# Ledger of designs, part 306: VH-VL binders against q0atu2

Target 1, 119 residues: q0atu2
Amino acid sequence: MLDKKARIRTSREYRNVFEKGKRLSGRFLIIYYVENALDNNRFGFITNKKIGMAVIRNRIKRQLRAIVREYQGQVKNKHDIVLVARAGIGKSSFEGMEKDYIAIMKKAGLFARNANKID
Below, E stands for the ipSAE of ESMFold2; O stands for the ipSAE of OpenDDE; V2 stands for 0.75 times the mean of E and O plus 0.25 times the DockQ between their complexes.

## First folded at step 16 (VH-VL)

Design a25 (framework fv_dusigitumab)
Fold by OpenDDE, second read of step 17:
Structure a25 (fold): chain C 119 residues (1-119), chain A 122 residues (1-122), chain B 111 residues (1-111)
Amino acid sequence: as target 1 above (119 residues)
Amino acid sequence: QVQLVQSGAEVKKPGASVKVSCKASGYTFTSYDINWVRQATGQGLEWMGWMNPDSGDTGYAQKFQGRVTMTRNTSISTAYMELSSLRSEDTAVYYCARDVGYDSGEFYFDYWGQGTTVTVSS
Amino acid sequence: QSVLTQPPSVSAAPGQKVTISCSGSSSNIEYNYVSWYQQLPGTAPKLLIYDNNKRPSGIPDRFSGSKSGTSATLGITGLQTGDEADYYCGTWDSSLSAGYVFGGGTKLTVL
């Protein structure tokens, strides 16, 4: 589980990211990202009803949190990042979500290292 | 079979604009980014940018910021690259290429167009 | 000029082995997978190696790739006349201006 300090939790915090941040779309995810004035990154997650039933939405949310946690140390510092799940994500594998996340984050210039790097 | 077919050769005057097309077939057009790469005569490959055919999102190399525009028409599975304020240095073969980033989380180009020669001369 | 550095040319006789180096930095080769492209004279580039050392279908095992630190290497064994081409390394760059970068290219001549 993500540390409380690493989570976007308030409506105001979410609104700030949507209003001031940049938007980038992947196959299964949309990310909104903006620099913050903190020493740590914060992540938010949105799973809308278009994804499916509550059980599905909750599963997707857990999976996305797991992905973000796995690669948290590779993300450039001082960013607020909101992940919005797209409709097709419900049919995607965990690996598919992970690869999509990595691709989007690389395009956004938010990864300091290759998340797929195996040396 | 995956194919990228580009428009024909262009001859332009300095200061003009050129728009090159790239028609994709053999796969779901909106599922893969299209990248543009150019190559001046006798020179190496130069990456220009990427375009997401689904969202229309783009990312351009800094060198071309302000001069390049990458677009798409999803109804005909065609990507476009427009370069404005042309100069002699823009004379090159321009390639479109499919990006497999969303499938692998890593960026490389597995299919290429045949190239479009753009000549800029007075 | 190119972000990745390659030797401008290499040459060898048929049947011999050649290697082409590609030097980069921490923001590109060290932290991202390297790809290689073959460009025969008058043709579009063709994907030769991806993910440092993987071959697409149709690419013979005479072609190999490796990476160590900030450098990558393309190996070609059993050199054939048909291998005469330009070879480019490429990878993602994770710098402030994220994007793809190519090497300067290496012309391989089969003697």
Scores: ipSAE 0.907, ipTM 0.954, lowest interface PAE 0.5, mean pLDDT 95
Fold by ESMFold2-Fast, scan of step 16:
Structure a25 (fold): chain C 119 residues (1-119), chain A 122 residues (1-122), chain B 111 residues (1-111)
Amino acid sequence: as target 1 above (119 residues)
Amino acid sequence: QVQLVQSGAEVKKPGASVKVSCKASGYTFTSYDINWVRQATGQGLEWMGWMNPDSGDTGYAQKFQGRVTMTRNTSISTAYMELSSLRSEDTAVYYCARDVGYDSGEFYFDYWGQGTTVTVSS
Amino acid sequence: QSVLTQPPSVSAAPGQKVTISCSGSSSNIEYNYVSWYQQLPGTAPKLLIYDNNKRPSGIPDRFSGSKSGTSATLGITGLQTGDEADYYCGTWDSSLSAGYVFGGGTKLTVL
């Protein structure tokens, strides 16, 4: 499960990732990422108004947290990572978001293992 | 029908640069990354990097970092690979190839260009 | 040398079976899916196998793939003269130099 300490919570922490981090785009997601000085990874999630109404944005955010949680053991340690959902994400399936996440994390050099699904 | 069509053969002197093009058709150009792979005569395949035609993001193999630039022109569905400071060791066939990573979560090259021969000689 | 190790050549008679090995490490073969590419003389490579063992449309079931630990294998049964080609394995490498890596290639000769 994704623990509280694995989440980016403050605006200052988000700003640090946006200002100092690298950026990679996938089809439905953009990630911003930077190495941190902690002993764990932290994740942030941004779903803006262009995606759709609040109920859709909340569903997307829950699904992204679930995806991050499933693959957290494959992420190289000591990074702050912010996932920004692109406008088109509302039309994607859960699997589509998952595949996009895996691909961008691998291209960013942040995945240590194949994201093979656990039954 | 998905096709990648590359520019013609080039002959360059050491120290010059070469820019190879790869024109895509039969699919949405911005939905799939383009990778570049080279092959010296009688040698194996060597990956050079990937380029996202939507964002312009790139990732280059360390060996080519600083000498390679991968770009695109979305209005004509064309990817480019420019290699500078050419050496005789850069003599090879250069291929563009489409990867399906964003659809599959895994990388493999489902369609390849026909290749562009680049010869570096004095 | 290549990051992934393949035998430089294999040979067999028509109708026989051959296997081509591809050996790597945890950061590439073990933790990522493996693909195989066929390169006929004078042509560009063509995708033969993806996701360890899946075939694209048009690839006959004589071609198969498998993976165990840090090694992958391409199998070809009912060998035909038209199978003479160079075969390459390839996969993502999750090490510090993250990127795609190929095997050194195997030349298949049908005697």
Scores: ipSAE 0.773, ipTM 0.905, lowest interface PAE 0.9, mean pLDDT 91

Design a26 (framework fv_dusigitumab)
Fold by ESMFold2-Fast, scan of step 16:
Structure a26 (fold): chain C 119 residues (1-119), chain A 122 residues (1-122), chain B 111 residues (1-111)
Amino acid sequence: as target 1 above (119 residues)
Amino acid sequence: QVQLVQSGAEVKKPGASVKVSCKASGYTFTSYDINWVRQATGQGLEWMGWMNPDSGDTGYAQKFQGRVTMTRNTSISTAYMELSSLRSEDTAVYYCARDVGYDSGEFYFDYWGQGTTVTVSS
Amino acid sequence: QSVLTQPPSVSAAPGQKVTISCSGSSSNIAYNYVSWYQQLPGTAPKLLIYDNNKRPSGIPDRFSGSKSGTSATLGITGLQTGDEADYYCGTWDSSLSAGYVFGGGTKLTVL
């Protein structure tokens, strides 16, 4: 769903976010995030075996990408952000994951319509 | 059934620290963030920050950054707010309040503690 | 200073109607849902309205909320002496000071 330019793809890129980034936890999600030197945002997605079987993990990953794509215009520019699904996410609805994502991103200071403008 | 019960009034001298507690009951303590809001005498409500009782993550208002620390003890379902380097203008009633952000994607405080009066005077 | 602007006071007689305004910006009220809190003298604030116009269980329908653009309004009909209180609007602010913000409060006097 997301353009390749908007995806974190290599282990080196993931490692950079984990080592240099900040961390915030929600109910179903953890985000790691760091400002980048690029002209765009990049997103990574991690689902581990504690979530459940591969079918469930793949569904969660697809749903998280869909949520990120829907809200990408609200994310402050020039960030690398990795979403890590917590064990309980498999029991959540799509709406539940979406609300958790919105709350975490707002608390991280990453969500805004006009946050970069001083009036 | 949901209750937030705060510790009693404190009187402190300038330069001291104060630590206010907020004991939660009637819900799963780790599922909802606790926020702290103060109200100086004759003034309005002022948000201080939020604390996630599951992770220990915090976010503080810029004004209090460096002077406030928000923590919890999950074994007794209790949140804490410690304010250091107290000044006379920190004289206020301090409230804890539960937010529903992770359920709604929006923030509001559905339950509040009764408040703790902190007086800073020489 | 308060990021959200409310009138400092309003007054009316029992049985009358009042409205309390709350003005913000695109980074707060226009982007996020607004809540209202009632603070009776000597007590903690109590949630009165959430999600712009919804009432918690136990709040009578004479209390109502609305939002349009960068402003929100609390309406109270059939005023009672027990409504004397301070009223605060509140919302998340996504500007440079990302966090929760309250209006300055409005003191409602009944008679």
Scores: ipSAE 0.823, ipTM 0.909, lowest interface PAE 0.7, mean pLDDT 91
Fold by OpenDDE, second read of step 17:
Parts: structure tokens; C-alpha cells; sequence
Structure a26 (fold): chain C 119 residues (1-119), chain A 122 residues (1-122), chain B 111 residues (1-111)
């Protein structure tokens, strides 16, 4: 689980990201991102009923948190980032979600490294 | 099989605009980004930007910011690249190319259009 | 001017081996996979290598790719006359202006 300080927790914090942030869509994810005044990044997660039953939504949320945690050190600092799960993500593999996350974060200019890179 | 077929050659005056089309077939159009790359005569490849056919999201190279517009018509699986305020330096062959980023987390172009020659001259 | 640096030209006789270098930086090659493209005269570029060293179907094993640090290398063994073309490296750049970048291209002449 992400540290408390690395999580977007309040409605106001989410609203700020949606209103002032940029939006990019991947295959399974939409990200909203905006610079913050902190020294750390904060992440939020949204899964709606279009994804499926509550059990599925909760599973997806856990998987996304795992992905974000795995690559947390490669994300440029001082950003609030909200991940919105798209329809169809429930049928995707964990690896598929991970690759989508990496791709969209690279396009957003927030991801400098590829953890899958082998030198 | 995957194919990208581009529109025909264009001849334009300086200051005019050009819009090149790229029709995709053989795959789900909305599942892969389309990139545009140009090549001036005798010169190297120059990346212009990407367009997500599903969302319409775009990312342009800084050099073309303000002059390039990448769009799509999903009903006919066609991507468009419009370049305005044309200059002689814009004379080049323009390519559309499919991006496999969402499949791999890495960006490379596995299929290319045949290219469209755009000539800008007085 | 290109973000990635390639030698402008290389040449060798048929049957020989050639290598084409591609030099980048910490914002691109160091943390992103490199791809190579072959462009025969008068044709569109063709994907030759992806993910540093993987070959698409139809690409013979005479072509190889490698990466170390901020540099990548394309290797061609058993050089054939049909290999005469321009070769470009490319990768994602994670700088402030994120985007794809190409090398300047290398013209391969088969003597």
C-alpha cells in the first residue's frame, strides 16, 4: 500500500486535479495530472461501475496501486496524479495494465525510466 | 494484414496549409496511436507527433507546436495531419506510422504508410 | 541537430560485417528501448529491430541490435548488395518535451 502522504484522499484534492490538471487517455487508463507544491507525488484511483461489480472494481484498484507503487521511484516529483480505470480494464492482465500505465506516463512526460529495461 | 495508405502528392504555396490523410486497415484503428514523421529530400527522419485515434489526444514535437494539427475520423479509420503556414523548408515526404506503445510500454513504429510528397514553392 | 548521433556513412564489401552506432543521452537511450529502421532507396522506412535487440518476423538474423549505457549498435553480418540503404535509430525521449527521437541516419554502401 502507498504511504498516506503519497495518496490523494480528499474530495478537494481530487477536484483540484480534475480542474487544473491535464488529461491523457491510454487503452485501459485515463490519467489526470498536475504539479503540486509538495516534495512528493500523490496518487488517486477511481474505478466506476462501468468496470463491473464491486469485487472487480476493488481488485482493479488493488492492482493499480501495486503498479503505481512499483514504479513510484521513476515518476517525476511534485505531481498529483489520478488514475481512472476505463471500461474493459477488468479483462486485461496485470501486465497489460502495467504496460498501459508505463506508456501513458511516458507520453505525459512523467515517467523517465522503464523498469522493464534490461541492460 | 495491416496497411496504412496515404493521400497523394501535394503542391502548395508558402503560407498555405496542407492536410494529408492516412487510412488504416487490417487492425482495430482505435487501439493504436498514429504517428507522423517527415523527411526532407536527402535528409533524415523527423518525428512530428502522435495522435490517439480513440480519444483524439495528441502530442506534438515542440518544433511544430502551433502549426500542426493531428485528427482522425474513426468511422473510416483515417488519420489526418494538417500543417499550416507552410514554408519551403516544409517540403518533404510525410509518413504516417502505427505505434505499438500500449501493447509493450515501448514506442516504435511497426507499420508505415507509403509517404506523401508535399512540395512548397512560390 | 538530431538528438541521437549516428555516423553519416559506412561501407563494406559483400560478406563482411558492419556496425552502426547510435549515441544518445540519459533522457533517451539510457532508459528507453531502441529501435532501428531500414530505408531502401525511394521507399518508406521499415522496422528492423525493436526493444534493443529483437527482430520482427521476416528480418534475417544477420541483423542484430545491442545497447549499453547511452549508446546502441546495429550489426549487419554477411553483408549483401540488397542491404544498401539508410539506417535510423530511434527511441523515446523522456525530457520535458517527451516524444520520439531519431538518429541522423547512416548511409550504408556495399562496395
Amino acid sequence: as target 1 above (119 residues)
Amino acid sequence: QVQLVQSGAEVKKPGASVKVSCKASGYTFTSYDINWVRQATGQGLEWMGWMNPDSGDTGYAQKFQGRVTMTRNTSISTAYMELSSLRSEDTAVYYCARDVGYDSGEFYFDYWGQGTTVTVSS
Amino acid sequence: QSVLTQPPSVSAAPGQKVTISCSGSSSNIAYNYVSWYQQLPGTAPKLLIYDNNKRPSGIPDRFSGSKSGTSATLGITGLQTGDEADYYCGTWDSSLSAGYVFGGGTKLTVL
Scores: ipSAE 0.904, ipTM 0.952, lowest interface PAE 0.5, mean pLDDT 95

Design a27 (framework fv_dusigitumab; at its last look DockQ between E and O 0.56; V2 from the best seeds 0.77)
Fold by ESMFold2, look of step 17:
Structure a27 (fold): chain C 119 residues (1-119), chain A 122 residues (1-122), chain B 111 residues (1-111)
Amino acid sequence: as target 1 above (119 residues)
Amino acid sequence: QVQLVQSGAEVKKPGASVKVSCKASGYTFTSYDINWVRQATGQGLEWMGWMNPDSGDTGYAQKFQGRVTMTRNTSISTAYMELSSLRSEDTAVYYCARDVGYDSGEFYFDYWGQGTTVTVSS
Amino acid sequence: QSVLTQPPSVSAAPGQKVTISCSGSDSNIDYNYVSWYQQLPGTAPKLLIYDNNKRPSGIPDRFSGSKSGTSATLGITGLQTGDEADYYCGTWDSSLSAGYVFGGGTKLTVL
């Protein structure tokens, strides 16, 4: 994951993705994604109370950030992408979240080899 | 003991539509996507799209955009593929197949339905 | 045109071996894992090889798979008349129009 540049930071930015973006669900995750006008990708992460206590929700966010960081070089540029944890994610493993992410990103058409292209 | 059992053969006129069903058993229907693949007589396999039975999300091959609709009824573990504005070149065997993408991050079809023959003739 | 290229046919005698090739690109075979499917006459396809070189339960080890760069290969040894079938490679294609792609198919004849 890029530092501050790779983060969706404001409520307006999140709403833009939810309202204008496409939605695609896996077993543990939902992604919302939309093209942006930047030179880079930005990622956001949402967990809610139904997942568990704050400690659990924060752990899941850390795990999802680690997964996104690992695969960020394969993500097509110029997208804002929000990962929403589904209620059942607390019963998944790190590997289960990772495989789910790979699958839904491929089905969304967001993964490509050497995706860090000029365009 | 995974099974995918499809509906019977259909004969249709050009311009009509067809809806093929695929009944799943032996696994949790909402945990795996169903893909549809067709095969014209003496031809190869042609992927049409995927459908997530839990969410209803779909992804269609560009060739079929605007003509194909993939749906499901989770209460009876059944997936559907509807193809509209039929032409003679749509005459084919249509298969449903289960993909394992959420388990592995890689896509392959581990179980297939028996196929449904659709004949479009005037 | 098929995105993945296979020879249209191959043949060999019973007990011999044969290799079926599948040629693709950076966005499919090179980037993603390859699977192979066997289709006996008049039947649905059946998964034969997944993850480039792994066999599902019940597939004998005389069926093998390999991948190098943008090419994949199915190997079949100890040919039997029951192996007469069409064989398809398949993989995800991560190009602009993402989706699953199959090779054109290879008809195996055991003479």
Scores: ipSAE 0.781, ipTM 0.910, lowest interface PAE 1.1, mean pLDDT 91
Fold by ESMFold2-Fast, scan of step 16:
Structure a27 (fold): chain C 119 residues (1-119), chain A 122 residues (1-122), chain B 111 residues (1-111)
Amino acid sequence: as target 1 above (119 residues)
Amino acid sequence: QVQLVQSGAEVKKPGASVKVSCKASGYTFTSYDINWVRQATGQGLEWMGWMNPDSGDTGYAQKFQGRVTMTRNTSISTAYMELSSLRSEDTAVYYCARDVGYDSGEFYFDYWGQGTTVTVSS
Amino acid sequence: QSVLTQPPSVSAAPGQKVTISCSGSDSNIDYNYVSWYQQLPGTAPKLLIYDNNKRPSGIPDRFSGSKSGTSATLGITGLQTGDEADYYCGTWDSSLSAGYVFGGGTKLTVL
């Protein structure tokens, strides 16, 4: 599971990322991202009604959290990052979402080998 | 079939700007990023940047930051690269190329335009 | 200067084998997948190898790729006169100036 301290939780925190952050779009995902003043990265996830019913939106959210968790060691510290799922994401496979995420994060300059490893 | 067709050769004076076009066909234009790569006379390939034709997002190589602009017109499936403040060192063939990043998670150019020669001389 | 290092030239006779090296760093070749491009005289580059060792449809198996650590290699067997070209390696660079990088290119002459 993605730990609670790595999650963006409040509307104010989401608003800060949207207003001050940069935006990059992939095929299935949009990311908004900004440097934070904390010791760690934080992630937010948005799946709106255009994607489909709650069951589909909840599945997408779980899958995106799993992808983020898998690659969190490659994300350069210290950022707040919000992933917004696009309408077409419901037709994507898990692998398709994963590849889209990797491509966007690399293009944003947010990925590096073992970016936040302590050794 | 996938094709990228570029505009014709240009001759410019130092200090001018040049705008090269790249018309895509045979695929969904908005689904793949367009990159620009140049090759100065007798030199190797040099990446300039990428442009997402759906969003308009761009990423430029640091060397070109501040004088390159990459745009598109989705109604005619055409990408543009404009380079300003031209110098003799900008004399090169300029290529557009499609990347597969969103499909693969890795970047490589599967289709290339034929190239546009830009000559900068007094 | 190019971020990835290739020998400027290589030569071999028809029917022989040749290898072209490409050396990089932790932020590019070691972390990301490598591609190779062939540029025949007066033409645009053409994708020859992607994902370190995969060939696009239409590329003969005489062309192969490999990667170990910070280095990649293009292999060409059964050399033909039509293989005379410039060869470039390329990959994403995940350093501070994130973007695509190419090797300096290798001119292959079939003697």
Scores: ipSAE 0.837, ipTM 0.922, lowest interface PAE 0.7, mean pLDDT 92
Fold by OpenDDE, look of step 17:
Structure a27 (fold): chain C 119 residues (1-119), chain A 122 residues (1-122), chain B 111 residues (1-111)
Amino acid sequence: as target 1 above (119 residues)
Amino acid sequence: QVQLVQSGAEVKKPGASVKVSCKASGYTFTSYDINWVRQATGQGLEWMGWMNPDSGDTGYAQKFQGRVTMTRNTSISTAYMELSSLRSEDTAVYYCARDVGYDSGEFYFDYWGQGTTVTVSS
Amino acid sequence: QSVLTQPPSVSAAPGQKVTISCSGSDSNIDYNYVSWYQQLPGTAPKLLIYDNNKRPSGIPDRFSGSKSGTSATLGITGLQTGDEADYYCGTWDSSLSAGYVFGGGTKLTVL
């Protein structure tokens, strides 16, 4: 699991990202991202009922946390980033989610040059 | 069969705008970003930007920010690239290209349009 | 003056092997996965190699790609007259404005 300091935890923090941040959509994910005043990145995760039942939503959330954790060190610092799962994500594989995450983060300019997909 | 078909050649005066279209077929239009790449005569390829046909999100090369606008009409699977404040240096062949970033996590262009020649001359 | 440097031209006789290099030193360029494109005279570019060494369907195995450090290499064996074209490498740039970047291109002449 992500370190507590690397997590967006409060409604206020989420609201700040949505109101002040930029938005980019991938195939399975939407990211909202904004610079923070910290030395580290913080991540938030949103899965709503559109993606499926609670069991599915929880699975997706776990998978997204795993992906974010895996590539955490490759993300440019000082950002609050919220991942919103899109409706179709429930039918995607883990690898599909991962590739989508990488692509959208790259297009957002949030990944360092050495951010690579895992084989 | 994936295909990108672009609009015809354009001749413009300096200061004018040009809008090139790129009609996609043979795949789900909204599932892949469309990129635009231009090539001046005798010169190399120059990336201009990407557009997400699903969301309308865009990312432009710094060189073209403020002058380029990439849009789409999903109902006809068509992408558009508009370049304003044209100058002679904008004379080039402009290509649309599909990238497979969402499929692979890495960006490359697997299908290209046939190109549109844009000539800017007084 | 491309961030990815290619030789301006290479040449060889039919049946021979040629290599085209693509290298850079910019710390913002992602050299981990490089793609190659072939552009025949008067035509649009065509994807030749992706992910350093993978060929799309329809690309003969005469074309190969390799990567070492910040350098990528396109290899063409059994050179044919039809291979005469411009070749471009490309990859992702994570600089101030994230985007795709191409090499300067290499003109391949079949003697």
Scores: ipSAE 0.899, ipTM 0.949, lowest interface PAE 0.5, mean pLDDT 94
ESMFold2 (binder alone), look of step 17: mean pLDDT 92; pTM 0.950

Design a28 (framework fv_dusigitumab)
Fold by OpenDDE, second read of step 17:
Structure a28 (fold): chain C 119 residues (1-119), chain A 122 residues (1-122), chain B 111 residues (1-111)
Amino acid sequence: as target 1 above (119 residues)
Amino acid sequence: QVQLVQSGAEVKKPGASVKVSCKASGYTFTSYDINWVRQATGQGLEWMGWMNPDSGDTGYAQKFQGRVTMTRNTSISTAYMELSSLRSEDTAVYYCARDVGYDSGEFYFDYWGQGTTVTVSS
Amino acid sequence: QSVLTQPPSVSAAPGQKVTISCSGSSSNIEYNYVSWYQQLPGTAPKLLIYDNNKRPSGIPDRFSGSKSGTSATLGITGLQTGDEADYYCGTWDSDLSAGYVFGGGTKLTVL
């Protein structure tokens, strides 16, 4: 689980990201991101009813948190990032979700290293 | 069979604009980004930017910021690249190319259009 | 000029092996996968290698790719006259406003 320090937790914090941040869409995810004045990154997660039933939404949220946790050390510092799950994400594999996250984060210029680097 | 078919050659005067089209077929158009790459005569490949056909999101190379506009018409699976304020240096073959980033988390171009020659001359 | 550096030309006789180098930096080649493209005279580029060393279907195993540090290499064995073309390396760059970058290209001449 992400450290509490690395989580966007308040409505005000979410609102700030939506109002001042940039938006990019991937296949399964939409990200909103904005620079913060902290020494760490913070992540937020949104899974609404179009994703599916509560059980599905909770599963997706857990998977997204796992992905973010896995690659958080590769994300450029001082950003608030909100992940919004798109409707089709419920049909995707974990790997597909992960690749989508990597791609969109690269396009956003938020990844310093290739998350898939094996060499 | 995946295909990208581009519009025909263009001849423009300096200061004018050119809009090149790229019609995609053989796959779900909105599932893959379209990139534009140009090549001046006898020169190398130069990346111009990407466009997400689903969202309309774009990312342009810094060199073309303010002059290039990448759009799409999803109803006909067609991507467009418009370059304004043309100059002689813009004379080149322009290619559209499919990006597989969302499938792999890595960016490379697996299918290319046949290219569109744009000539800018007085 | 190009973010990635390639030799402008290489040449060899049929049947021989050639290598084409591609030099970059930490922000591109070191932290991203490299792709290679073949461009025959008067044609559009064609994907030759992706993910450093993988071949798309239809690409013979005479073509190989490798990467080490900030450099990548394309290898061609059993050189054929039909291999005469321009070859470009490319990869994502995390510092160049998050964009794709190409090498300057290498002209391969089959003697």
Scores: ipSAE 0.904, ipTM 0.952, lowest interface PAE 0.5, mean pLDDT 95
Fold by ESMFold2-Fast, scan of step 16:
Structure a28 (fold): chain C 119 residues (1-119), chain A 122 residues (1-122), chain B 111 residues (1-111)
Amino acid sequence: as target 1 above (119 residues)
Amino acid sequence: QVQLVQSGAEVKKPGASVKVSCKASGYTFTSYDINWVRQATGQGLEWMGWMNPDSGDTGYAQKFQGRVTMTRNTSISTAYMELSSLRSEDTAVYYCARDVGYDSGEFYFDYWGQGTTVTVSS
Amino acid sequence: QSVLTQPPSVSAAPGQKVTISCSGSSSNIEYNYVSWYQQLPGTAPKLLIYDNNKRPSGIPDRFSGSKSGTSATLGITGLQTGDEADYYCGTWDSDLSAGYVFGGGTKLTVL
């Protein structure tokens, strides 16, 4: 799990990212992202009803949090980032979601280090 | 099986615009980004940008920002690269290439178009 | 840092071994995976190596890649006349202008 300080908590904070942020789409994910005035990154997660039933949405949300946590050290500091799962994500593997996340974060210019583990 | 087929050679005057097409077949067009790479005569490869055919999202190299526009038409699985305000230095072969980033988490170009020669009068 | 450095040319005789270097920085080669592309005269580039050292189907094992720190190397053993081509390294650059970068290219001549 992500530390509480690294989570977007309020509807107002989510709204700020959606209204002022940039948007980039991957195959299974959309990210919205904006620089913040804090000393750390914060992440939000949205799994809507178009994905499927609650059990599927909850599994995906847990897997996305795990992915974000694993690559947290790669992310350039002082950003609020919201991950929105696309309808097709329920058909993806964990590895598929992970690679999609890495690709979109790199294309957004948000990864500073090698995100893939080779050792 | 996977193919990227580009439009034919173009001859343009300085100040004109050129729009090159790249028709994809043999895979799901919207699942892989298309990148554009150019090569001036006797020179090396120069990356211009990427375009996501599903979303329409783009990222352009700083050198081309403001002059390049990358688009697509999903109904015919075709990507486009338009370069405006052409200069003699834009004389080059322009390639489209498929990137596997969403599958691999790393970027590399597994299939390339045959290239489109653009000549800007000198 | 935005461009990778390769020797402009290398040459060797048939059956010999050659290596082509590619030098960059932390933001590109060190922190990302390197690919190599072969461009035969008059043709589009073709993917030769990806993920530092992996070969696509159809690429013989006499082509190999490696990476150490901020540099990558393409090795070719058992040189054949059909290997005469330009070779380019390429990778993602993670700095403020995130994008793909290529080396300047190396012309391989088989004597």
Scores: ipSAE 0.745, ipTM 0.898, lowest interface PAE 1.1, mean pLDDT 90

